# VH-VL binders against Putative ATP-dependent RNA helicase TDRD12 (TDRD12), part 2

Target 1, 87 residues: Putative ATP-dependent RNA helicase TDRD12 (TDRD12), of Bombyx mori (Silk moth) (q1xg89r1618to1704)
Amino acid sequence: LSKPKICWSQNKNTVKLKILIAGIEDYKLKIEDRAVAFSANHCDVEYGFKLELYGVVDVNKSRHSNKGQYVLVTMTKLMCRNWLALT

## First folded at step 8 (VH-VL; framework fv_namilumab)

Design H24D (from D1 with heavy chain N54D)
Fold by ESMFold2-Fast, scan of step 8:
Structure H24D (fold): chain C 87 residues (1-87), chain A 121 residues (1-121), chain B 107 residues (1-107)
Amino acid sequence: as target 1 above (87 residues)
Amino acid sequence: QVQLVQSGAEVKKPGASVKVSCKAFGYTFTGYYMHWVRQAPGQGLEWVGWINPDSGYTKYAQKFQGRVTMTRDTSISTAYMELSRLRSDDTAVYYCARWDEDWDFGAFDIWGQGTMVTVSS
Amino acid sequence: DIQMTQSPSSVSASVGDRVTIACRASQDISSYLNWYQQRPGKAPQLLIYAASSLQSGVPSRFSGSGSGTDFTLTINSLQPEDFATYYCQQYDSFPYTFGGGTKLEIK
């Protein structure tokens, strides 16, 4: 599977992930308490990844949306703590 | 065209329940949290709670815990807020509002037109 | 809960005036602060997000500034349609809270 470019950031309460694939129509994203998995088909290329997260997230307070130029994943931290790395 | 369309005005007696609907148009309903905010006549805005339309997870302001229930029906892109055991001081306009977030921000970018709920005998 | 305090609660002004509205958070909220305008009988409308970013479609006479605990909304050269109530809102942590509102009244 092709790995899309990704960026991440955090604040006290959340970890945000930007999946840099422009113009994607349909995608699958699964947020688990310690992992996030992505898959999509775009321009005849199969994209995907699974990241094992540094910390634990609250799946029910986490969400994702298509912003056109990227897919935004917002994951709510279970504990308000600085993550030293995404994974 | 992105919009939120709410159900019509309600008049209820103290002790009754009211259920307000908020139908989403023009965007992916499950991709955005839906919040409810109320405003008593002549007063300011008060946050009631939110629902994650994807998971159904809800979080309510402590003041409303035990009296408010938020639900959604993804097949018709509609969110609901039910408030029970109504009191006269629950008289307010109730708004649903979409929480839009991007890389650097979050905001209530789209609001429903509001539903007036009047509690009187 | 984070308390949001707006000052003044009301201000009288004339068309063409420059108006400033203050919003103070009870604790540091970085730049997680939005401003909304509510005209009589209407739903609130987003004006400024992330303390200083102008929402698309909002006139450039509106601007926001500040970070931490102290924030300001400025309306340069008031227009008739600007007579409304303005609310600040923090989104640093739940529950999200609004300021008490500042009503802009014609002088």
Scores: ipSAE 0.066, ipTM 0.748, lowest interface PAE 4.8, mean pLDDT 88

Design H24E (from D1 with heavy chain N54E)
Fold by ESMFold2-Fast, scan of step 8:
Structure H24E (fold): chain C 87 residues (1-87), chain A 121 residues (1-121), chain B 107 residues (1-107)
Amino acid sequence: as target 1 above (87 residues)
Amino acid sequence: QVQLVQSGAEVKKPGASVKVSCKAFGYTFTGYYMHWVRQAPGQGLEWVGWINPESGYTKYAQKFQGRVTMTRDTSISTAYMELSRLRSDDTAVYYCARWDEDWDFGAFDIWGQGTMVTVSS
Amino acid sequence: DIQMTQSPSSVSASVGDRVTIACRASQDISSYLNWYQQRPGKAPQLLIYAASSLQSGVPSRFSGSGSGTDFTLTINSLQPEDFATYYCQQYDSFPYTFGGGTKLEIK
């Protein structure tokens, strides 16, 4: 199981996570109130991870999409405060 | 001045291949993805494919897979799109366009002037 | 693929009019929508990005609004140079897709 490169950013209301795998067509991603889990098969490699988040997110207002060069996860914070780390 | 300059118009017969160039000026060529978009006469915009000029990685629309090849030459800041086995319905203006993005947005902020490719017998 | 539908396909207007153009996505795209203007014989130009942000150098008479699935481009006090075709484009999910275009014609 390979762990892909990730990077993240935040503002007052959201935490955004980029999963840096270019050109994937199918992936699985699950957002929970304190965790996010990812899996995909790409170029004969299995990728995956599960991150336990620093803070609590609103699952129903969180989303993910495939931007082509990466998968973007946008998680809406339940509390509008700065996260000192992703996990 | 940021600019994309494309090669001139081409007239081809069915079954031929065409290679269109797009030269970048005024910015770091490898810092932005380059997309190709076509427009048939009187029609809307249709996405063809995309190249990362830094890595050379490409992704094509499924209807063009097997007929289109995108490449680049970083030494002259030029991207290329080659379309083979041309059909009359490939007649269109072909544009290259730079994709500018960050965490909050993305857009085709700079477009080439377009290259008319006419396919007729 | 996400389908983008623009309405109307054409609209006739006079200089000084307020014009609105609609764009609908087949699924929620948040605010990941751009508007482009294409004058006859020219390449498209970026007008609005992220649904409502005005591109530098674009006149303030242009504005965008909407989120989710329904978006609007508004031109306040139409000028002669605004007679063109307008396209919306989603970039929520790859492949990125364009609307069919709305042609703005002189009445």
Scores: ipSAE 0.546, ipTM 0.882, lowest interface PAE 2.1, mean pLDDT 90

Design H25T (from D1 with heavy chain S55T)
Fold by ESMFold2-Fast, scan of step 8:
Structure H25T (fold): chain C 87 residues (1-87), chain A 121 residues (1-121), chain B 107 residues (1-107)
Amino acid sequence: as target 1 above (87 residues)
Amino acid sequence: QVQLVQSGAEVKKPGASVKVSCKAFGYTFTGYYMHWVRQAPGQGLEWVGWINPNTGYTKYAQKFQGRVTMTRDTSISTAYMELSRLRSDDTAVYYCARWDEDWDFGAFDIWGQGTMVTVSS
Amino acid sequence: DIQMTQSPSSVSASVGDRVTIACRASQDISSYLNWYQQRPGKAPQLLIYAASSLQSGVPSRFSGSGSGTDFTLTINSLQPEDFATYYCQQYDSFPYTFGGGTKLEIK
């Protein structure tokens, strides 16, 4: 199971993850209150990970979408605070 | 001056191929995605696809899969869109456009002047 | 694919009028929406990005609002050079899609 390259950014209210797999058509992504899990098959490689998040997110205000060159995960923080790390 | 300059108008027969060029001036060509958008006469804008000039990775709208190929030549800061097996309903102005993105918010901030491709018998 | 619907498809207005153009997405696109102006025979130009941010050099009479599925472009006091076709465009998810356009015509 290969772990794709990721990068992240945050503001006071939101944590955003880019999952850097270009050209992906289908993927599975599950956002939980303290975790995010990803899986996909692309170009004969199976990608996946599960990250246990630094803080708690509001699943109902969190979302994800395929931007073409990456999958973007937007997670709304339950507490407006700075995360010192993604995990 | 940041500018995109496209090749001139083309008239083609059904079944032919056309290759449109888009030359970039005034910015780092490999730093921005290049998209192609077309517009049939009197109609709206239709997204065709994009290329990352740095990596060469491409993504196309499904209706153009198998007929469109996007490439670039970084030595001359030029992007290309080739459309094959042309049909009369491919008659349109084809635009290249630069995608300027601040992390995840982006827009087509610079557009080429457009290339008219006419497909007729 | 995300469908973008603009209303009205055309509107007739006079110089000095306040004009509003609506754009609706078939699903939630957050704020990943741009507005472009296209004058006859010209390439489109960026007006508004990220739903509400005014592009540098664009007159302040233009403004954008909305989030999720419903978006509005407003021209506060219409000028002669504003008679053009306006397009919204979503980039929340691939493939990117445009609205059908709203043609702004002289009354």
Scores: ipSAE 0.627, ipTM 0.885, lowest interface PAE 1.5, mean pLDDT 91

Design H25Y (from D1 with heavy chain S55Y)
Fold by ESMFold2-Fast, scan of step 8:
Structure H25Y (fold): chain C 87 residues (1-87), chain A 121 residues (1-121), chain B 107 residues (1-107)
Amino acid sequence: as target 1 above (87 residues)
Amino acid sequence: QVQLVQSGAEVKKPGASVKVSCKAFGYTFTGYYMHWVRQAPGQGLEWVGWINPNYGYTKYAQKFQGRVTMTRDTSISTAYMELSRLRSDDTAVYYCARWDEDWDFGAFDIWGQGTMVTVSS
Amino acid sequence: DIQMTQSPSSVSASVGDRVTIACRASQDISSYLNWYQQRPGKAPQLLIYAASSLQSGVPSRFSGSGSGTDFTLTINSLQPEDFATYYCQQYDSFPYTFGGGTKLEIK
């Protein structure tokens, strides 16, 4: 299975993850308090990953959406602290 | 200067096809997605679709799927939207617009002047 | 698809007035909302992006606020060139959708 390119950014309250796969029509994404998992099939290629997060997130205040050019995951931190790494 | 210049007005009969062009000036054409938005006379804005000018990937609104085709020619920095099997309710001004994005926040920052397509018998 | 509802459909105002236009999304779109101005016979122009960020070159009398589902565009001290139709647009999720527009009329 292929692992798509990802970019991430943060502020004190949130971690944002871009999953760089353009033109995707459907996908599966699960946000857990310390992990995020993604899977999708696009142009006959199977994509996916699971990341064990650096810190704990509030699942109920976290979200994801298909921006068309990429999939965006926005995760709300439980502690207002900079993460030294995504994982 | 950054601008998008569209082809001139078209009058078509029901069942015909129309191909509208949008030429980009003053920026790297392949660096920005190009969208198409239409507006029927006296009505609001309706999103039609987008094209990635670098790779040619496209996405269309479901109601236009099967009737619209978006293409581009990178050698002349021009995007095209072709709409087939025209109906009278396709009468509208068709706009191309550049999507400019700073990480996850984006907007249609530059618009073409619009191309009026009139479908009547 | 995410539905965008603008209110009012039209509003009459005088030069110097403060005008507010509302936009409501059918679901949470965070701050992924833009505002455009369209003068008669012309293409739309970007005014506000990311709900509250003023586009370069746009007069400071324009401001946007809100998040989630409820958003407002405010024009402080209306000028003659501001009589136009205003559209909100969500880009939280494809397909991108526009509000029905609010026409700002003289009176």
Scores: ipSAE 0.658, ipTM 0.895, lowest interface PAE 1.4, mean pLDDT 91

Design H27F (from D1 with heavy chain Y57F)
Fold by ESMFold2-Fast, scan of step 8:
Formats: structure tokens, sequence, C-alpha cells
Structure H27F (fold): chain C 87 residues (1-87), chain A 121 residues (1-121), chain B 107 residues (1-107)
């Protein structure tokens, strides 16, 4: 299981996670209230991770999309505060 | 002065291939993804694909998969789009465009002047 | 693929008019929407990025608004150089897609 490179960013309301695998066609991503899990098979390599988040997110207001250059996960914080770390 | 300069107009027969060039000036060529967008006469804009000029990695719209090839030459800051097995409905102006992105918000901020490709039926 | 629908497809207006152009996405695209202006025989030019941010050098009479699925481009007081075709473009998800365009014509 290879771990892709990730970058993250936040503001008061939102945590954004970039999963830096370019050109993925299909992937699985699950957002839970305190975790995010990713898996994909790309060019015969199996990628994946599960991150246990620093804070709680609102799953129903969280989303993900394939930007082509990366997969973006946008997680809406349940409490509007700074996270000291992603996990 | 940031600019993208494309090759001149092409007239091709159905079944032929065409290769359009796009030369970058005034910025670090390998720092920005290059996209290709086409526009049939009197029609709207259609996204074709992109290339990472640093890595050479490409991704194409499903419609063009198998017919389009995007490449680059970093020594002359030039991107190329080759479209094969041309059809009459490939007649369009083909644009290269630079994608400029501030973390996750991006836009096509610089466009080439366009290359008219005419496929006679 | 995300489908982008613009309305109207064409509009006739006079210099000094306020014009609004609508763009609808087939699914939620948050604020990942740009607006471009294309003058006849020219390449498109960026007007608005991230739904509402004005590109440097673009006149302040242009503004964008909206989020999710419904977006608008407003030109507050039309100038002669504004008669052009306008396109919205989503980049929430690959492949990037454009609206069909709105042609702004002289009345």
Amino acid sequence: as target 1 above (87 residues)
Amino acid sequence: QVQLVQSGAEVKKPGASVKVSCKAFGYTFTGYYMHWVRQAPGQGLEWVGWINPNSGFTKYAQKFQGRVTMTRDTSISTAYMELSRLRSDDTAVYYCARWDEDWDFGAFDIWGQGTMVTVSS
Amino acid sequence: DIQMTQSPSSVSASVGDRVTIACRASQDISSYLNWYQQRPGKAPQLLIYAASSLQSGVPSRFSGSGSGTDFTLTINSLQPEDFATYYCQQYDSFPYTFGGGTKLEIK
C-alpha cells in the first residue's frame, strides 16, 4: 500500500486536503466525522491511507472532487476554530 | 511580458494528423500546467486536455483519448498538441492556455492566439 | 461530466445598460467557477475567477456572484467594448467544462 503525498490547508470553517496523485480516473474516498480514508489503484500501484482528524467535521457539508492534478477533499469543521495539526 | 504564441493555420484531409505548437514567453514554463481548448466555428469552448511541462505527465478528455497526444520541449519552452485520425468535426480553433492556481483556485489567465485547423470533407 | 448551462444564449442591450448573465452547474461546484470574455476573432480573456474575484486589469463594472450551482456575471454599465461572447467555466472536477456562451449584441 503506497501512501500518496498530501498537503493541507485551513481557514476558520474549512480544512482542505490535497491528495497529490495526478491523472487518477477512479478512487474511493470516505469522509467520517473524525476520519478520512482514501484508496485508489493507479498504474498498477495500490494507494491508500486513513487519517484520524484533529477535530470533528460535518460529513454532510464535506465534499471531494478530482481536480485532475490532484484529488481535493474539503471538510467543513463542526466547530469554527484553528486545528493545530491535521491529525 | 507573459505570452503564448501558437503555430499557424493548418488545412488537413480526413484521416490525417495535425500538430500544433505553443511557445511560452516571459515566465517559468515548467511552473504551470498547459491546457488545450478548442472551439468549432460559431460554437462554444471545449476542453481537450492538459500537460504538466515539468514532468511531461498528461491527461486528456475521454472523447479525445487515443487520438490526442500532448508533449513539450522544455529547452525551447514549447508545448505541442497532436490530433490524429482527423474528422470534419475536428475543424476548430485550437487554443493553448496557462493554468495559474493559488492553492485550489485557478484560472486560464494567459491564452495563445489560437490555431485554426480546417479538416475538409 | 459536469454540464454548464448559460442563459440567455444571446441578449441585445444598449451602452449604459446593466446586464446579467446566468450560469448553472449540473451539480454543486462550490465556488470553482471562472468567467471569460471573447471578442470576435480573439482568444478568450479572464474576467472573474473563483466565482467573484475580479482579475487584475478588468474594469470594476464587471462582477461575479453565486455559489454551488447558480452563478451570475453582471456588467453594471455597458461600454462599447463589452459587446462580446461570455463563457463560464467550472474546475471543480475533471474534465473542466464550459458553458455554451452568451453573446452580448448591440440593440
Scores: ipSAE 0.671, ipTM 0.892, lowest interface PAE 1.4, mean pLDDT 91

Design H27H (from D1 with heavy chain Y57H)
Fold by ESMFold2-Fast, scan of step 8:
Structure H27H (fold): chain C 87 residues (1-87), chain A 121 residues (1-121), chain B 107 residues (1-107)
Amino acid sequence: as target 1 above (87 residues)
Amino acid sequence: QVQLVQSGAEVKKPGASVKVSCKAFGYTFTGYYMHWVRQAPGQGLEWVGWINPNSGHTKYAQKFQGRVTMTRDTSISTAYMELSRLRSDDTAVYYCARWDEDWDFGAFDIWGQGTMVTVSS
Amino acid sequence: DIQMTQSPSSVSASVGDRVTIACRASQDISSYLNWYQQRPGKAPQLLIYAASSLQSGVPSRFSGSGSGTDFTLTINSLQPEDFATYYCQQYDSFPYTFGGGTKLEIK
C-alpha cells in the first residue's frame, strides 16, 4: 500500500486533513474516536493509511468528501484545544 | 492583469470537431486548475471537465467522456478543449474558468469571455 | 452527483426592492457553496463564496446565508445593473454542480 501525501490544518474546534490524490472515483474512509483510516485504488496503485490521532474526535460530527483535487476529512474535536501534531 | 482570453466564435457542421483555446495572463498558469463550463442558448451552466495545467491530468463529466479532450501548452500558458463528433445540441458558449482555492474554500474567480460554438448544417 | 435546485426560476422586481433567491442541495454541503451573477451576453462573475463571503469588488447590497442544504442570496435595494441571472454552485463533492439559475427581470 502506498501512503498518499497528506496535509492538515486545525482550529480549536476542528482538524481538517487533505488526502492529496487527484481524480479518485471511489475511496473508503473510516473515522474512529482517535484514528482515521483511508484506502483507495487509483491508476493501478493501491493507497492507504491509518493515523492514530493526537486527540479524540466526535465521529458523529465529523465528515469527509471528495473535492476532486483531494479528499477532505473534517474532524470535530471533543475537547477545544490545539493539537501539537496530527498524530 | 489576471485574465483569461478565449479564441473566437466557431461554426461547424455535424460530425466535425472544434478546438477552443484559453490563454492565461497575469498569474502562474500551472498554479491553478482550469475548468471548462458550457451554456446552451437560453440554458444554465453545465460543467464539462477540468485540467491540472501542471501535470496535464484531466477529468471529464460522464456525458462528454469519449468526445472531449482537454490539453494545455505551458510554454504559452494556454489551455485547450476539443469536442469531437459535434451534434446540434453541442451549440453553446464554452467558458474556461480558473479555480482559486484558499486551502479548502474555492471558487471560479476568473472566467474567459466565452467562445460561441454553433453546430448547424 | 449533488443536485442543486434554485427557486424561483424567474422573479420580476423593481429598482429599490429587496430580492431573495433560494438554492437547495440534495445533500449536506456544509458551507461549500458559491453564487455567480451572469448579465446577458457576459461571462458569469463571482459574487459570494463559502456561502456568505462577499467577493472583493462586489457591492455590499449582496449577501449570502445558509449552511447544510438550504442557502439564500439576498440583494438589498435592487439596482438596474442587478437584472441578470444568478447561479448557485456547490463544491462539497466532485463533480461540482450548478443550480438551474434564477432570472431576475424588470417588473
Scores: ipSAE 0.627, ipTM 0.896, lowest interface PAE 1.7, mean pLDDT 91

Design H310A (from D1 with heavy chain G106A)
Fold by ESMFold2-Fast, scan of step 8:
Structure H310A (fold): chain C 87 residues (1-87), chain A 121 residues (1-121), chain B 107 residues (1-107)
Amino acid sequence: as target 1 above (87 residues)
Amino acid sequence: QVQLVQSGAEVKKPGASVKVSCKAFGYTFTGYYMHWVRQAPGQGLEWVGWINPNSGYTKYAQKFQGRVTMTRDTSISTAYMELSRLRSDDTAVYYCARWDEDWDFAAFDIWGQGTMVTVSS
Amino acid sequence: DIQMTQSPSSVSASVGDRVTIACRASQDISSYLNWYQQRPGKAPQLLIYAASSLQSGVPSRFSGSGSGTDFTLTINSLQPEDFATYYCQQYDSFPYTFGGGTKLEIK
């Protein structure tokens, strides 16, 4: 599995990931309370990863969308704490 | 062409229910929270609730808890707001609005045209 | 819930005037504040996000400033199409709340 580049940021309430893969049509993304898993096929290459998150997120208040140049994942923190790292 | 198109005006009797639709065009419907905001004639904006179209999770303002139900149909990219046990003071224009978030952006960037709901005897 | 208070509730001005309207949050919201314009009979439109960032397509005569609890929307050299109602909205904490609105009327 090839691992796409990932950028992340946070504020008090949310953690955001950019999964830097452009031009994909279909992807799978599963958000769990302490993990996020991604998979996609693009140009006959299989991409994917699973990240064990630093903190706990509220799955019901999390979402993801394809922005064309990247996939954006927005996850709502269960506790409003600063994360020292993504994982 | 990112656009939200709402159903037409409704006139209801007190005690009835109304269901307003909001159809999304031009973007990934499940990627953005959909909020509902109402505005009584001559009054300000009042938040009603939101739905995560991806999960179906909803959150409502306490004032509407028990009377409002928000749903969505992902196959047709449409969100719904149903308000029951209507009172005359529910008379308002009801808007759906997309909540867009990115690195440096978080706002209601796209609004539906509004649906006038009139409750009168 | 965070309460948003706008002042004034209405203001009368003339074309060409510089107009400022204020928005106060009941607690610190950093820069998590947006401004919307609502013209008569229309849905609200986003003007400014994150307290000071101008939305694409919005004229440069609009600007926002402030952080923490006190915020200002400024219209430099008011135009006829600017006579509308303006709302601030916080998104620091859920539920996201709106100010009561400031109606800008011709003097």
Scores: ipSAE 0.148, ipTM 0.743, lowest interface PAE 4.3, mean pLDDT 86

Design H310S (from D1 with heavy chain G106S)
Fold by ESMFold2-Fast, scan of step 8:
Structure H310S (fold): chain C 87 residues (1-87), chain A 121 residues (1-121), chain B 107 residues (1-107)
Amino acid sequence: as target 1 above (87 residues)
Amino acid sequence: QVQLVQSGAEVKKPGASVKVSCKAFGYTFTGYYMHWVRQAPGQGLEWVGWINPNSGYTKYAQKFQGRVTMTRDTSISTAYMELSRLRSDDTAVYYCARWDEDWDFSAFDIWGQGTMVTVSS
Amino acid sequence: DIQMTQSPSSVSASVGDRVTIACRASQDISSYLNWYQQRPGKAPQLLIYAASSLQSGVPSRFSGSGSGTDFTLTINSLQPEDFATYYCQQYDSFPYTFGGGTKLEIK
């Protein structure tokens, strides 16, 4: 199980997570109240992780999409505050 | 200045192959994905594929899979698109375009001037 | 793939007119939409990115608006150099797709 490179940013309302795997076709991503889990198979390598988030997110207002060069996860914070870390 | 300069117009017979070049100036060639987009006469824009000039990794639209090959030569900052088994409906202007990937947005910010490929008997 | 529909396919206008061009996505793309201008015989050039942000060097008479599925490009006080074809492009999800184009013609 390989862990892909990730980077993240935030503002008071949202957390954006970029999962740096280019050109993937299929992936699985699950956003929970306080966790996000990712898995994908790319070029015969299995990638995945599960992160326990610093704060609570609103799953129904969160989204993800394949931007081509990465997968973007946009998570809406339940409380408007800055997180000291992603996890 | 930042620019993409493409090779000149080509006239080909059905069944032939064509290779179009796109030379980058004024930026770090390996820092941006290069895409190819075509436009048939009087028609809209159709995405063909991309190449990561750093890794050589390519991704093609399903319609062109098996007929298109994208390559690059980092020593001369040039990307290439080769299309094989040409048909009359491949007649189009072929553009290379740089994909600018910012944190909050992405766009084709620089385009080549286009290469007209005409396929006729 | 996400389908992008532009309307109208063509519009005739006079210098000084206000023109609005529409773009509709087949699913929610948030604000991940760009607009390009293509003058006759030329390559497309970036006009607006992220639905509403004006590219450097583009005149302020151009503006973009919308989010989700419905987007508009507005040209206030049309100038002669604005007669061109305009394309929207989504980049919410790969593969990126273009609208069919709107040709702005002299009336």
Scores: ipSAE 0.614, ipTM 0.892, lowest interface PAE 1.6, mean pLDDT 91

Design H311Y (from D1 with heavy chain A107Y)
Fold by ESMFold2-Fast, scan of step 8:
Structure H311Y (fold): chain C 87 residues (1-87), chain A 121 residues (1-121), chain B 107 residues (1-107)
Amino acid sequence: as target 1 above (87 residues)
Amino acid sequence: QVQLVQSGAEVKKPGASVKVSCKAFGYTFTGYYMHWVRQAPGQGLEWVGWINPNSGYTKYAQKFQGRVTMTRDTSISTAYMELSRLRSDDTAVYYCARWDEDWDFGYFDIWGQGTMVTVSS
Amino acid sequence: DIQMTQSPSSVSASVGDRVTIACRASQDISSYLNWYQQRPGKAPQLLIYAASSLQSGVPSRFSGSGSGTDFTLTINSLQPEDFATYYCQQYDSFPYTFGGGTKLEIK
């Protein structure tokens, strides 16, 4: 099980996460109110992780998409504040 | 000045191959993905593929998989697109374009002037 | 792949007119949409990014609006140099796809 490289950023309303696997076609991603889980098989390597988030997110206003160079996860914060860390 | 300069027009017969170059000026070549987009006469824009100039990693549209090869030479800041087994419907202007992005946006900000590739018997 | 549909395919207008061009995505793309202008014989150039942000150096008569699936490009007071073909482009998901274009012709 390999852990992919990730980057994250935030503003008061949103947390964004880039999962740095280029050229991926199929992946599984689940956003929960305090966690995000990812898994994928790419070039015969199994990738995955589960992060317990610092704060609570609104699942219905959160989304993810494949940007080709990475997978982008956009999570809308339930409380408008800065997180001290991703987890 | 930031710019992309492409090689000149090509006329090819069906079954031949063509290699188009795109030389970057005025920016860090390895810092931006390079995309290739084509446009058949009187038609719209069609994405062909991209290359990461830093790693050399490429991804192509499925329609072109097996016929297109994208490469780069970092020593001269030049990207290449080679298309093989040419057909008449490959006749198009081929553009290279730089993709610039941040967390909140992404766009093609700099385009090459285009290379006309004509495939006819 | 996400399909982008532009309407109309062509429009005839006069200098000074307000012109509106529509772009529809086959699925929700949030605000990940750009507009490009292509003059005859030239490469495309960026006008609007992230659905509504005006690119530096682009005249203020151009504006973009919309989110989700329906987007609009507006030219408030058409100038002679604006007669060109306009393309929308989504970048929510790979492969990035373009609309079929809207040709703006002199009436």
Scores: ipSAE 0.591, ipTM 0.873, lowest interface PAE 1.6, mean pLDDT 90

Design H33F (from D1 with heavy chain W99F)
Fold by ESMFold2-Fast, scan of step 8:
Structure H33F (fold): chain C 87 residues (1-87), chain A 121 residues (1-121), chain B 107 residues (1-107)
Amino acid sequence: as target 1 above (87 residues)
Amino acid sequence: QVQLVQSGAEVKKPGASVKVSCKAFGYTFTGYYMHWVRQAPGQGLEWVGWINPNSGYTKYAQKFQGRVTMTRDTSISTAYMELSRLRSDDTAVYYCARFDEDWDFGAFDIWGQGTMVTVSS
Amino acid sequence: DIQMTQSPSSVSASVGDRVTIACRASQDISSYLNWYQQRPGKAPQLLIYAASSLQSGVPSRFSGSGSGTDFTLTINSLQPEDFATYYCQQYDSFPYTFGGGTKLEIK
């Protein structure tokens, strides 16, 4: 599995990931309370990863979308605390 | 072309219920929160609630709690807002709006055309 | 909940004028503020996001400024299509709240 580059950011309420992979048509993304998993196939290359998160997220308030040049994942923190690291 | 298309105007009597639809075109429906905002004649914008179309999770303004229900059907990319026990002061244009976000911003970038709901005896 | 207060409630102006509209938050919202334009009989449209970023397709005569609690929308040279109602909106904290609106009227 090829692992795409990932950038992350946070504010008091959310943690956001940019999965830096351009031009994918279909992808699978699963957000769990402590993990996020990604997979996609593009041009006969399999991409994917699974991250064990630093803190707990509210799956019901989390979402993801394809922005064309990257996939954006927005995860709502269960507790409004600063994360010292993504994982 | 990103667009939200709402159902047509409704005229209801006090005590009735109304269900407004909002169909999404041109984007991944489950990737964005859908909010509902209303506007009484000559008044400002009032937030009603939002739904996460992916999970079905909803959050409503306290004022509407117990009278509003938001749902969606992902197979047809459509969100619904149902308001029950209608009063004359529920007369308003009801908008659905997509909340677009990136890591440094969030905004209502696409709005439905609005649905006029008139409550009269 | 965060209260958003706009001033003035209405302003009369002529084509070519420079117009400023103010928005105040009841607490610090950093730069998490948007501006929307609503023309009569139409849905609101996004003008400015993140206090100062111009939405794609919006004319450059529109600009936003401010941070914290005090924000301003400026129209540098008013055009006929700009006579509309303008709303600020915070997205720092849920529930998201709107200002009461400022109606821009022809003088």
Scores: ipSAE 0.048, ipTM 0.741, lowest interface PAE 5.1, mean pLDDT 88

